# VHH binders against Lactate utilization protein C (lutC): the designs that were tried, part 1

No score or structure here was measured in a lab: all are predicted.

Target 1, 175 residues: Lactate utilization protein C (lutC), of Deinococcus radiodurans (q9rt57)
Amino acid sequence: PLSRAEILHQFEDRILDYGAAYTHVSAAELPGAIAKALGNARRVIVPAGIPAPWLTVGMDVLRDEPPLSHAELDRADAVLTGCAVAISETGTIILDHRADQGRRALSLIPDFHICVVREDQIVQTVREGVEAVAASVREGRPLTWLSGGSATSDIELVRVEGVHGPRRLQVIVVG
Positions, changes and structure headers below are counted from each chain's first letter, unless a header gives other numbers; antibody chains are not in Kabat numbers.
ipSAE, averaged over its two directions, is called F for ESMFold2-Fast, E for ESMFold2 and O for OpenDDE. V2 adds 0.75 times the mean of E and O to 0.25 times the DockQ between the complexes of E and O.
Where letters were taken out, [cut] stands.
Atom coordinates printed by the task and the answers are left out, and those that the model quotes come from them; centres of patches stay.

## First folded at step 1 (VHH)

Design l9
Fold by ESMFold2-Fast, scan of step 4:
Structure l9 (fold): chain B 175 residues (1-175), chain A 120 residues (1-120)
Amino acid sequence: as target 1 above (175 residues)
Amino acid sequence: EVQLVESGGGVVQPGGSLRLSCAASGFTVSSYRLYWYRQAAGIERELIASISSGGITNYVDSVKGRFTISRDNSENTMYLQMNSLRAEDTGLYYCATLYSSSWPTYFDYWGQGTLVTVSS
């Protein structure tokens, strides 16, 4: 088996292979990293479960409560989410649409997705990733699988098949 | 202890070929992006070739079509095949493995370098 450091490095490398951007920061650096990733594109959709300290002055935060229309989601500059688990061997990030990720439309419609992954959420194998979301599957939660700038819905759990997601993905690993 | 050890440098005539090897110990190369850098006298190190853990390769324009980077994960070794060598290819060649991040960039491991001289 791979060491922890090798698992983390493989994850970065897989993400970069898909053309996605990657940054690894400490918890204290995270708000600055998010702000840097947004640049001048300040209109950001933020799910209810995103910690307030991740947000800095100068961000035009769009809450999805009440739910934003499709047109409103399309006009946003970016969406900021967390994740459920990340899989190193494939460079895949899984969302189970808990509070820090929000509903499926948030990860599929905006052109730019900033996804925060905690270092301890990264596992080596697809089997480990599936095990990490087993409870969400048992609860009947939909899953979204991200590779690079594309997001697809799990056909078994969602009504829509094979939908192309954001064109740009920034992964920020914190830990 | 983590080490990268280069070999294969030497003196070669213009138009000739050399193969550089980089043997890794203390870590598993299959998980890491691997790089070859070159340094000419009085010039900062230049990244010339890279290979991702997934096998995607990139080259600086001046070596495209002449140099080929490859890896053998079972032997824990990386290679640089250099063909059609020119006098301007003369320099110290370093292999490296980096924790790559857009902010900040981390350097973890560098080899000692191997000298390539293209002259008659």
Scores: ipSAE 0.015, ipTM 0.459, lowest interface PAE 7.1, mean pLDDT 81

Design m5
Fold by ESMFold2-Fast, scan of step 4:
Structure m5 (fold): chain B 175 residues (1-175), chain A 121 residues (1-121)
Amino acid sequence: as target 1 above (175 residues)
Amino acid sequence: EVQLVESGGGLVQPGGSLRLSCAASGFTFSNYYMSWVRQAPGKGLEWIGRIYTSGYTSYNPSLKSLVTISRDNSKNTLYLQMNSLRAEDTATYYCATLPYDSSGYYSFDYWGQGTTVTVSS
C-alpha cells in the first residue's frame, strides 16, 4: 500500500496525465487560488453549498435558483463545485450532486469546471471510492465521474442534448 | 517587483553532485508552484520538475532518478539536488513560477536569469 504522501502525489500525476490543471493549497489560500484559476472570467455558476468566503466581490455569481436555462449555463465562464470523493489510482473525481455540486447540468454544460477536493476526500483505490459514495447510490443519487477535463456520467439517467462536458478542468486540492 | 535568482552552478566532474538554489522575492512564494527547467547548448528547453505549495513533487520521467526538488517557504527558496551528473547534464538551469492555468511545461509567469552547470573532466 501507498503512504498518504504517495497517494496525494499519484492523484496529482494522474490528473495532469489526463490534461487537467492541478494545484494544492491551504484552506486560507483557497479563495485566492479560485480567483487565479478564473483569471479574466467573472461569470461563475456557484451551487448553494459552496462557502461564501471562497468568492471574491469581483465575481458575478450565478445562482441556480430558479434553475438556469441551457443557454444561460453555456454563457457562464465557469462552474465551481466540490466533490464527493477522489480516487488516486485512476485520477477520478466523483460527484454525487449534493448541495456543493448542484444538479448534473451545472457540471456538464459550462466549458470550464473548477473542482475543489479536500485532501481527506482522496482515497487510494476504486473500491474505496465506490464505498465512499455507497449511501448516495442507495438513495438513488446520480453519479458523475470526472477525468481529463471531461465529465463521465450514467448517461441513461440524465442527458442534455448536444452537451459533451467541460473542455477544461481545474482541480484544486485543499488541506 | 518579482525576482528569481539562481545560484550554485559551476564546473563539476562526471558522477558528481550539485545543489542549485533559487531565491525568490516580490511575490508570495508559498502560494506558487515552482519549476526547474534547463537548456543545453544548442538544444531546446527541457522541463525538469515542479514542486507544489504542499511540497509534493512531479518530475520529468527521464530525470526522476537523478534529481530532487525541495522548497523552504520560510526562506522563499527553491532547491534542485542533482546526483550522478553526466556530460549531457551540461546546461543553463532556470527556476520559474508555474502559472495556475498551466497544464504544460512552457507556460510560466516568471523566470530567473539562470545558472550554468558544466559537467566535464
Scores: ipSAE 0.000, ipTM 0.144, lowest interface PAE 14.7, mean pLDDT 78

## First folded at step 6 (VHH)

Design r5 (from n27 with S30D S56K)
Fold by ESMFold2, look of step 6:
Structure r5 (fold): chain B 175 residues (1-175), chain A 120 residues (1-120)
Amino acid sequence: as target 1 above (175 residues)
Amino acid sequence: EVQLVESGGGVVQPGGSLRLSCAASGFTVDSYRLYWYRQAAGIERELIASISSGGKTNYVDSVKGRFTISRDNSENTMYLQMNSLRAEDTGLYYCATLYSSSWPTRYDYWGQGTLVTVSS
Protein backbone atom coordinates (compact mmCIF):
# COMPACT_ATOMS: atom_id res chain seq x y z
CA PRO B 1 0.00 0.00 0.00
CA LEU B 2 1.16 3.52 -0.80
CA SER B 3 2.01 6.03 1.91
CA ARG B 4 -0.24 9.05 2.35
CA ALA B 5 2.34 11.18 0.55
CA GLU B 6 2.45 8.76 -2.37
CA ILE B 7 -1.37 8.61 -2.55
CA LEU B 8 -1.60 12.40 -2.70
CA HIS B 9 1.11 12.63 -5.36
CA GLN B 10 -0.59 9.91 -7.41
CA PHE B 11 -3.93 11.70 -7.17
CA GLU B 12 -2.38 14.98 -8.28
CA ASP B 13 -0.63 13.25 -11.18
CA ARG B 14 -3.80 11.58 -12.42
CA ILE B 15 -5.97 14.70 -12.09
CA LEU B 16 -3.52 16.83 -14.06
CA ASP B 17 -3.04 14.16 -16.74
CA TYR B 18 -6.81 14.03 -17.27
CA GLY B 19 -6.89 17.76 -17.99
CA ALA B 20 -8.36 19.11 -14.77
CA ALA B 21 -6.82 21.88 -12.68
CA TYR B 22 -5.37 20.99 -9.29
CA THR B 23 -4.17 22.77 -6.18
CA HIS B 24 -3.60 21.77 -2.56
CA VAL B 25 -4.25 24.27 0.23
CA SER B 26 -4.80 24.46 3.96
CA ALA B 27 -8.28 24.90 5.37
CA ALA B 28 -7.45 28.55 6.13
CA GLU B 29 -6.44 29.10 2.51
CA LEU B 30 -9.46 27.35 1.00
CA PRO B 31 -11.75 30.40 0.54
CA GLY B 32 -8.93 32.25 -1.25
CA ALA B 33 -8.22 29.25 -3.46
CA ILE B 34 -11.88 29.04 -4.46
CA ALA B 35 -11.92 32.76 -5.26
CA LYS B 36 -8.71 32.41 -7.29
CA ALA B 37 -10.16 29.50 -9.28
CA LEU B 38 -13.24 31.60 -10.05
CA GLY B 39 -11.18 34.55 -11.29
CA ASN B 40 -13.70 37.02 -12.73
CA ALA B 41 -16.62 34.56 -12.50
CA ARG B 42 -19.31 35.76 -10.12
CA ARG B 43 -22.41 33.56 -10.38
CA VAL B 44 -21.68 30.41 -8.37
CA ILE B 45 -24.14 27.67 -7.52
CA VAL B 46 -23.59 26.67 -3.89
CA PRO B 47 -25.44 23.62 -2.56
CA ALA B 48 -27.00 23.91 0.87
CA GLY B 49 -24.39 21.75 2.60
CA ILE B 50 -21.35 23.82 1.62
CA PRO B 51 -19.75 25.24 4.78
CA ALA B 52 -20.21 29.00 5.02
CA PRO B 53 -16.48 29.61 5.73
CA TRP B 54 -15.64 28.45 2.19
CA LEU B 55 -17.43 31.44 0.68
CA THR B 56 -16.00 34.90 0.06
CA VAL B 57 -17.66 38.32 -0.35
CA GLY B 58 -17.06 38.46 -4.11
CA MET B 59 -19.36 35.51 -4.91
CA ASP B 60 -22.87 35.97 -6.28
CA VAL B 61 -24.25 32.86 -4.59
CA LEU B 62 -27.05 30.94 -6.30
CA ARG B 63 -28.95 28.52 -4.11
CA ASP B 64 -30.88 25.51 -5.37
CA GLU B 65 -33.78 26.20 -2.99
CA PRO B 66 -36.20 26.39 -4.68
CA PRO B 67 -34.63 24.23 -7.42
CA LEU B 68 -32.98 26.20 -10.18
CA SER B 69 -34.32 25.77 -13.69
CA HIS B 70 -32.17 24.30 -16.46
CA ALA B 71 -31.83 27.81 -17.91
CA GLU B 72 -30.67 29.21 -14.56
CA LEU B 73 -28.12 26.40 -14.21
CA ASP B 74 -26.84 27.14 -17.73
CA ARG B 75 -26.33 30.82 -16.90
CA ALA B 76 -24.23 30.10 -13.81
CA ASP B 77 -20.50 30.63 -14.12
CA ALA B 78 -19.62 27.71 -11.82
CA VAL B 79 -20.79 25.22 -9.26
CA LEU B 80 -18.98 24.58 -5.99
CA THR B 81 -19.23 21.15 -4.36
CA GLY B 82 -17.57 18.80 -1.96
CA CYS B 83 -17.34 15.09 -2.73
CA ALA B 84 -17.82 11.69 -1.11
CA VAL B 85 -14.42 10.12 -1.88
CA ALA B 86 -11.54 10.35 -4.33
CA ILE B 87 -9.41 7.53 -5.74
CA SER B 88 -5.75 8.24 -6.39
CA GLU B 89 -4.90 5.31 -8.69
CA THR B 90 -7.49 6.42 -11.27
CA GLY B 91 -7.82 10.14 -10.55
CA THR B 92 -11.52 9.60 -9.82
CA ILE B 93 -13.85 11.68 -7.65
CA ILE B 94 -17.14 10.13 -6.57
CA LEU B 95 -20.18 12.26 -5.80
CA ASP B 96 -23.02 10.70 -3.79
CA HIS B 97 -25.16 13.83 -3.98
CA ARG B 98 -25.41 14.62 -0.31
CA ALA B 99 -26.11 18.18 0.77
CA ASP B 100 -22.64 19.55 -0.04
CA GLN B 101 -23.02 18.35 -3.63
CA GLY B 102 -26.72 18.73 -4.28
CA ARG B 103 -28.77 17.02 -6.95
CA ARG B 104 -27.04 15.63 -10.01
CA ALA B 105 -28.09 18.50 -12.29
CA LEU B 106 -25.87 20.90 -10.33
CA SER B 107 -22.73 19.03 -11.36
CA LEU B 108 -23.82 18.27 -14.94
CA ILE B 109 -25.11 21.51 -16.38
CA PRO B 110 -22.77 24.36 -15.31
CA ASP B 111 -19.69 24.68 -17.50
CA PHE B 112 -17.21 25.02 -14.63
CA HIS B 113 -17.09 22.73 -11.59
CA ILE B 114 -14.98 23.53 -8.54
CA CYS B 115 -14.74 20.38 -6.44
CA VAL B 116 -13.26 20.48 -2.95
CA VAL B 117 -11.70 17.22 -1.79
CA ARG B 118 -10.52 16.83 1.80
CA GLU B 119 -7.23 14.97 1.83
CA ASP B 120 -8.75 12.40 4.20
CA GLN B 121 -11.29 11.58 1.45
CA ILE B 122 -8.53 10.33 -0.87
CA VAL B 123 -8.04 6.59 -0.95
CA GLN B 124 -5.69 4.59 -3.15
CA THR B 125 -7.83 1.98 -4.90
CA VAL B 126 -11.21 1.63 -6.60
CA ARG B 127 -12.08 -1.05 -4.03
CA GLU B 128 -11.47 1.40 -1.18
CA GLY B 129 -13.52 4.03 -3.02
CA VAL B 130 -16.48 1.69 -3.40
CA GLU B 131 -16.30 0.79 0.28
CA ALA B 132 -16.25 4.47 1.23
CA VAL B 133 -19.63 5.00 -0.51
CA ALA B 134 -21.24 1.72 0.54
CA ALA B 135 -23.70 3.52 2.83
CA SER B 136 -24.74 5.83 0.00
CA VAL B 137 -25.36 2.82 -2.23
CA ARG B 138 -27.46 1.14 0.47
CA GLU B 139 -29.52 4.35 0.72
CA GLY B 140 -30.21 4.19 -3.02
CA ARG B 141 -28.29 7.37 -3.81
CA PRO B 142 -27.08 7.87 -7.35
CA LEU B 143 -23.31 8.00 -7.73
CA THR B 144 -21.47 10.20 -10.18
CA TRP B 145 -17.89 9.26 -11.07
CA LEU B 146 -15.69 12.11 -12.26
CA SER B 147 -12.27 11.78 -13.86
CA GLY B 148 -10.09 14.43 -15.47
CA GLY B 149 -11.63 16.22 -18.39
CA SER B 150 -15.06 15.36 -16.91
CA ALA B 151 -16.65 15.10 -20.38
CA THR B 152 -14.40 12.12 -21.18
CA SER B 153 -14.89 10.47 -17.79
CA ASP B 154 -18.67 10.91 -17.70
CA ILE B 155 -19.37 9.69 -21.23
CA GLU B 156 -22.02 7.32 -19.86
CA LEU B 157 -23.84 10.30 -18.35
CA VAL B 158 -23.65 12.11 -21.70
CA ARG B 159 -25.06 9.10 -23.58
CA VAL B 160 -27.89 8.43 -21.11
CA GLU B 161 -28.95 12.00 -20.30
CA GLY B 162 -27.87 13.88 -23.43
CA VAL B 163 -26.02 16.44 -21.33
CA HIS B 164 -22.34 17.15 -21.83
CA GLY B 165 -20.58 17.48 -18.47
CA PRO B 166 -18.63 20.56 -17.39
CA ARG B 167 -15.83 21.57 -19.77
CA ARG B 168 -13.66 22.70 -16.87
CA LEU B 169 -12.96 21.01 -13.55
CA GLN B 170 -10.93 22.53 -10.73
CA VAL B 171 -9.95 20.17 -7.96
CA ILE B 172 -8.94 21.77 -4.68
CA VAL B 173 -7.48 19.40 -2.11
CA VAL B 174 -7.77 20.73 1.42
CA GLY B 175 -6.03 19.54 4.52
CA GLU A 1 16.76 12.66 4.89
CA VAL A 2 14.67 13.48 1.85
CA GLN A 3 16.40 15.90 -0.54
CA LEU A 4 16.02 17.52 -3.91
CA VAL A 5 19.22 19.25 -5.07
CA GLU A 6 19.31 21.61 -8.04
CA SER A 7 22.44 22.30 -10.02
CA GLY A 8 23.51 23.85 -13.32
CA GLY A 9 22.67 27.49 -12.66
CA GLY A 10 25.01 30.27 -13.68
CA VAL A 11 25.46 33.51 -15.57
CA VAL A 12 24.60 33.63 -19.27
CA GLN A 13 24.01 36.27 -21.90
CA PRO A 14 20.61 36.79 -23.49
CA GLY A 15 20.04 34.10 -26.10
CA GLY A 16 22.22 31.64 -24.23
CA SER A 17 21.45 28.21 -22.85
CA LEU A 18 21.69 26.40 -19.53
CA ARG A 19 20.73 22.92 -18.39
CA LEU A 20 19.45 22.52 -14.85
CA SER A 21 19.41 19.22 -12.96
CA CYS A 22 17.33 18.16 -9.96
CA ALA A 23 18.63 15.07 -8.16
CA ALA A 24 16.41 13.29 -5.64
CA SER A 25 17.56 11.26 -2.65
CA GLY A 26 15.67 9.57 0.17
CA PHE A 27 12.73 8.69 -2.12
CA THR A 28 12.21 7.55 -5.72
CA VAL A 29 10.67 9.89 -8.28
CA ASP A 30 9.02 7.13 -10.34
CA SER A 31 5.41 7.80 -9.26
CA TYR A 32 5.76 11.54 -8.84
CA ARG A 33 4.84 14.46 -11.03
CA LEU A 34 7.83 16.80 -10.97
CA TYR A 35 7.90 20.57 -11.28
CA TRP A 36 10.21 23.46 -11.97
CA TYR A 37 9.43 26.78 -10.35
CA ARG A 38 11.27 30.08 -10.52
CA GLN A 39 11.37 33.14 -8.32
CA ALA A 40 12.69 36.57 -9.25
CA ALA A 41 13.46 39.09 -6.52
CA GLY A 42 10.30 40.59 -5.06
CA ILE A 43 8.01 38.32 -7.05
CA GLU A 44 6.02 35.29 -5.94
CA ARG A 45 7.34 31.89 -6.93
CA GLU A 46 5.84 30.76 -10.24
CA LEU A 47 5.39 27.35 -11.77
CA ILE A 48 7.12 27.15 -15.17
CA ALA A 49 7.08 23.48 -16.17
CA SER A 50 5.92 20.05 -15.07
CA ILE A 51 6.40 16.45 -16.13
CA SER A 52 4.05 13.63 -15.19
CA SER A 53 5.07 10.22 -13.90
CA GLY A 54 4.47 8.94 -17.45
CA GLY A 55 6.51 11.69 -19.11
CA LYS A 56 3.76 14.10 -20.24
CA THR A 57 5.06 17.67 -20.16
CA ASN A 58 3.40 21.03 -19.55
CA TYR A 59 4.79 24.56 -19.77
CA VAL A 60 3.61 28.05 -19.00
CA ASP A 61 3.35 30.27 -22.09
CA SER A 62 6.37 32.41 -21.20
CA VAL A 63 8.78 29.45 -21.54
CA LYS A 64 6.99 27.23 -24.06
CA GLY A 65 9.17 26.46 -27.04
CA ARG A 66 12.33 27.61 -25.22
CA PHE A 67 12.45 25.26 -22.23
CA THR A 68 12.30 21.47 -22.19
CA ILE A 69 11.64 19.45 -19.05
CA SER A 70 12.69 15.81 -18.92
CA ARG A 71 13.19 13.04 -16.39
CA ASP A 72 15.45 10.04 -15.96
CA ASN A 73 13.85 7.79 -13.37
CA SER A 74 16.82 5.40 -13.42
CA GLU A 75 19.01 8.27 -12.19
CA ASN A 76 16.28 9.64 -9.91
CA THR A 77 16.75 12.98 -11.66
CA MET A 78 14.80 15.64 -13.54
CA TYR A 79 16.22 18.21 -15.98
CA LEU A 80 15.32 21.60 -17.42
CA GLN A 81 16.98 22.55 -20.70
CA MET A 82 16.71 26.32 -21.07
CA ASN A 83 17.35 27.85 -24.49
CA SER A 84 16.96 31.38 -25.87
CA LEU A 85 17.27 32.82 -22.38
CA ARG A 86 15.97 36.33 -21.69
CA ALA A 87 16.59 38.83 -18.92
CA GLU A 88 13.13 38.00 -17.56
CA ASP A 89 14.29 34.42 -16.93
CA THR A 90 16.65 35.59 -14.17
CA GLY A 91 15.84 34.10 -10.79
CA LEU A 92 16.17 31.18 -8.40
CA TYR A 93 15.01 27.91 -9.95
CA TYR A 94 13.51 25.26 -7.70
CA CYS A 95 12.41 21.73 -8.34
CA ALA A 96 9.43 20.31 -6.46
CA THR A 97 7.22 17.24 -6.32
CA LEU A 98 3.69 18.60 -5.69
CA TYR A 99 1.77 21.56 -7.03
CA SER A 100 0.53 23.43 -3.96
CA SER A 101 1.38 27.10 -3.89
CA SER A 102 0.02 27.35 -0.33
CA TRP A 103 1.75 24.33 1.23
CA PRO A 104 5.27 23.97 -0.14
CA THR A 105 6.35 21.67 2.71
CA ARG A 106 3.28 19.44 3.22
CA TYR A 107 3.52 16.22 1.19
CA ASP A 108 5.98 17.84 -1.20
CA TYR A 109 9.70 18.14 -1.44
CA TRP A 110 11.51 21.29 -2.57
CA GLY A 111 15.06 21.90 -3.57
CA GLN A 112 17.17 24.73 -2.19
CA GLY A 113 17.31 26.46 -5.58
CA THR A 114 19.95 27.24 -8.19
CA LEU A 115 20.51 30.80 -9.41
CA VAL A 116 20.17 31.69 -13.08
CA THR A 117 21.31 35.14 -14.11
CA VAL A 118 20.72 36.40 -17.62
CA SER A 119 22.57 39.68 -18.09
CA SER A 120 24.16 41.74 -20.72
Scores: ipSAE 0.401, ipTM 0.739, lowest interface PAE 2.5, mean pLDDT 86
Fold by OpenDDE, look of step 6:
Structure r5 (fold): chain B 175 residues (1-175), chain A 120 residues (1-120)
Amino acid sequence: as target 1 above (175 residues)
Amino acid sequence: EVQLVESGGGVVQPGGSLRLSCAASGFTVDSYRLYWYRQAAGIERELIASISSGGKTNYVDSVKGRFTISRDNSENTMYLQMNSLRAEDTGLYYCATLYSSSWPTRYDYWGQGTLVTVSS
């Protein structure tokens, strides 16, 4: 097993390998990091469970209550979510679509996904990741596994980006 | 202990080829992103190529099509194949990796460098 430092390094490396953006900040720096990641993006879909301190003053917050249409989701500049667990071995983020993540459509339709990952949510192995979401599975919650931005691989293992889902992924580790 | 040792540098004429090696110890080359840097006399070092743990390669424009970064996991060694060398490729070539032994502290590990001289 890897040390905690090595796990964090491995996670970063995998995220970057996929072509996603990566930053690690303290809790106090998190709002600033979100603002930086947004850049010129202003219309941000924010699930109900997102902590208020994560929101920036320049953010035009879009709530999914009542549920936004697909057209409205597509017109958003970004979606801000938490996660259930992250796996350093594969650079995978798992969503179980609890309150801080929102329904699955929120993670699929907007083209820019900002995902906040708590440091303690990062595990090393796929097995540990599966164990971490076992309760969610037993509850019947849907899972979404994100390994980088939108992409697919053909039979020759050539990865093609921008097929479906967000083309831009910003991972912000906090802790 | 993490260690990187470059070799393969030398004097070559324009249009020639060299193959640099970076022997790694203390970690496995497929576990971390590795980099090739070079530093010409009087200028700052520059990143020229990288290979991720997943095998994804990146190059700066000035070396694209001429340089190839690769690794041999069995030898725990990273390589830089340099073809069509130009005078402006002259410099000290370093391999590097970013390694974390204790969070949040991270260290850049570098080899001693190997000199590449392209001259007619």
Scores: ipSAE 0.014, ipTM 0.282, lowest interface PAE 8.6, mean pLDDT 89

Design r6
Fold by OpenDDE, look of step 6:
Structure r6 (fold): chain B 175 residues (1-175), chain A 119 residues (1-119)
Amino acid sequence: as target 1 above (175 residues)
Amino acid sequence: EVQLVESGGGVVQPGGSLRLSCAASGFTVSSYRLYWYRQAAGIERELIASISSGGSTNYVDSVKGRFTISRDNSENTMYLQMNSLRAEDTGLYYCATLYSGWPTRYDYWGQGTLVTVSS
């Protein structure tokens, strides 16, 4: 098994290899990191379970209550979510669509996804990842596995970007 | 202890070729993303090429088609094949492995190897 430092290094490498953005910050630095990631983006979809301290000054918060239409989701500048678990070996983020992540449409339609990952949510192996979401599966919750930004490799095993899901993925690990 | 040692630099005429080596110890090159940087006199150090643990390579536009980054796992060494060298390629070349952590950042650099392209 890898050390904790090696797991973080591996996770970052995989995220970058997929063409996504990566940063690692403290809890205190997290709002600033979110603001930096947003840049000029202002209209941000925020699931109900997102902690208030994560919200930045100037953010036009869009709630999914009542559910936003697909058109409204598409017009948003970004979506901010947490995650269920992250796997360093594959650079995969798993969503189980709990309150801090929102329904699956939120992770598919907006073109910019900012995903906050707690350091303790990062595991090394796929097995550990599956184990981490076992309870969610038993509850019948849908799972979304994100390995980088929008892409597919089902045609001639060549990776093609921008096919489905957000074209931009910002991963923010918070220690 | 992690260590990176560059070699292969020298003086070459425009249009010539050089092959740089980065011998790594203390870690396995195939398990980490590695980088080539260069620094010309009076200019900030710049990233020019990278190779991921998965083998994906990236280049800055100024070296695309001329430089090739690779690694030999058996030798635990990363390489930079430089063809069609230009005067603007002159500089100190560094290999590195970098990743962002908190509260600790892990950056490892070699001592650098000098490349001089001159007629």
Scores: ipSAE 0.111, ipTM 0.589, lowest interface PAE 2.9, mean pLDDT 90
Fold by ESMFold2, look of step 8:
Structure r6 (fold): chain B 175 residues (1-175), chain A 119 residues (1-119)
Amino acid sequence: as target 1 above (175 residues)
Amino acid sequence: EVQLVESGGGVVQPGGSLRLSCAASGFTVSSYRLYWYRQAAGIERELIASISSGGSTNYVDSVKGRFTISRDNSENTMYLQMNSLRAEDTGLYYCATLYSGWPTRYDYWGQGTLVTVSS
């Protein structure tokens, strides 16, 4: 099995390999890293469970209560989420759609997804990833798998004429 | 101890070829993105090529079509095949694996191997 340092390097490598952006920051640096990733983007969908300290002044925060329409989601500049677990061997991030992630539409429709991954959420293997979300599966929660060309929900969305999955993904590892 | 050791540098005429090797010890390269950098005298070290753990390669424009990066995970080694060498390719060549984040920042570099393209 890989050491923690090797797992982090492997995760970075896989993310970069499929063309997503990657940075690793401290908790204190996280709001700045989110702002940097946004650049000129101001309209950001922020699920209810995202900690307020992650946000910076000047963001035009869009809430999904009441639920945003497809058109509103498509016109947002970005969505900001956490995750349930990440898998270093495949560069996969699993969403179980808890409060810090929101419903699946929030991560599938906007063109730009900023996903915050805590360092302790990164496991090495798919088996470990599945184990990490076993409770979510027992609760009947949907899962979304984000990775280069392997996300099952993204596959269905991509096949819909005129609708494309996120064109940009920024992964921010914190811890 | 983590170590990267370059070899294969030397003196070569313009148009010639060299193959550089980067042998790793103290860690397994299979999970890492690996890089070749070069440094000409008095200039900052510049990235010239990278290879992902899955084998995907990237090159700067100045070496595209002339240089080929490869890896052999069973030998824990990375290579740079350099063809059609030019005087501007002269410099010290480093292999690296880099992690630029906090809190665990690791930059592992070799000591470099000298390539001289002259005459």
Scores: ipSAE 0.006, ipTM 0.356, lowest interface PAE 9.8, mean pLDDT 82

## First folded at step 10 (VHH)

Design u2 (from t4 with N58R)
Fold by OpenDDE, look of step 10:
Structure u2 (fold): chain B 175 residues (1-175), chain A 119 residues (1-119)
Amino acid sequence: as target 1 above (175 residues)
Amino acid sequence: EVQLVESGGGVVQPGGSLRLSCAASGFTVSAYRLYWYRQAAGIERELIASISSGGTTRYVDSVKGRFTISRDNSENTMYLQMNSLRAEDTGLYYCATKWSGWPTSYDYWGQGTLVTVSS
């Protein structure tokens, strides 16, 4: 098994290897990091469970209450979410779509996804990741596994970007 | 303690081959992006190849098609297979890893291994 420091390094490297953006900040720096990640993005979908301190002055906050239409989701500049668990060996983020993540459509339709990952949510192995979401599975919650920005494999098993989900992924590790 | 130890350097004729090794200790190579650098006499050190923790490799144009970077996790060792060597490949070859961890980052280097390509 990897040390905690090694797990964090591996996770970062895997995220970057996908072409996604990565930053690691303290809790106090998190709002600033979110603002920086947004850049010119202003219309931000914010799930109900997102902590208020994560919201920045520049955000035009879009709530999914009542549920936004797909067209409205598509018009958003970004979506801000937490996560259920992250896996360093694959660079994968798992969503179980609890309150801080929102329904699955939020993670699929907006083209820019900012995902805040707490350091303690990062595990090393796929097995550990599966175990971490076992309760969610038993509850019948949907899972979304993110390995970088949107991509798929063609018939030749070559990875092609920009097919499923956000083309832009910003991972912000906090803590 | 993090250590990198290069080996495999030597004198070869143009067109020859060498295989360099970088034995790592104090960290797990599969968790880090690793690099090969080289430094010719009177020239700044240059990055020539890298391998990500996920196995993605990158090369500078001057070595593409001739050099292959690889990693053996079981041996905790990185390699550089050097084929079709040229005189301009002569230099001191270094392996390195960058610890970009939060809140501090560090670069670790080996002592280097000398590659001389001469007729």
Scores: ipSAE 0.816, ipTM 0.916, lowest interface PAE 0.5, mean pLDDT 93
Fold by ESMFold2, look of step 11:
Structure u2 (fold): chain B 175 residues (1-175), chain A 119 residues (1-119)
Amino acid sequence: as target 1 above (175 residues)
Amino acid sequence: EVQLVESGGGVVQPGGSLRLSCAASGFTVSAYRLYWYRQAAGIERELIASISSGGTTRYVDSVKGRFTISRDNSENTMYLQMNSLRAEDTGLYYCATKWSGWPTSYDYWGQGTLVTVSS
């Protein structure tokens, strides 16, 4: 197994390799990093579980309560989420669709996804990643896999489900 | 202490070949993306090739098909094989690794090795 420093560098390497943007910031820097990633984008879908301090004045926040229509999701400039776990060996981020991520449509329809990953959510291997979401699978939650790699799904057998990442992805690692 | 040391530069005629080496110390290259940059006189340093920790290579169009980046993790070394050299390839060649991190990002550079393509 890799050291923590090596895991973080491997994760960055894989994210950059498939063409996503990557930055690593402190908790204090996180709101600024989100604002920088958005640039002039104004219409941002923000799931209910996202901490209010992450948000800045330049955002036109779209809540999914009540649920946004497909047309409303399609018109959004970006979505901001956390994640359940990230996997450094593959550059994969797994969403289990808890409150800081919202339902699957929020991650799949908008063209730009800003995903916040805490350092302590990064594991090295796919096996560790699957183990980290085992409770979510037992609860019947769908999983979404963001990566440039291959994905397989079969929801009738409660298998993990993968999907290619959004057209634009910004990963922000916070430590 | 992180160090990168380039070698293998020299004077060569157009159409010739040259192999550059980048010896790393203070870290193990196997976990890191590595880069070759070049700088012609009076011009900004430009990225020409990169290789990921997993071995995926990328090149700018001007060198694609002529240059090959590689790594030897057991020797902690990266290479650039330069074939079919042209006068416009003349410049100072740097190897680099770039680390994104908190509180700051780090760019680590070698001192450069000079390549001169002239008749």
Scores: ipSAE 0.013, ipTM 0.391, lowest interface PAE 8.5, mean pLDDT 82

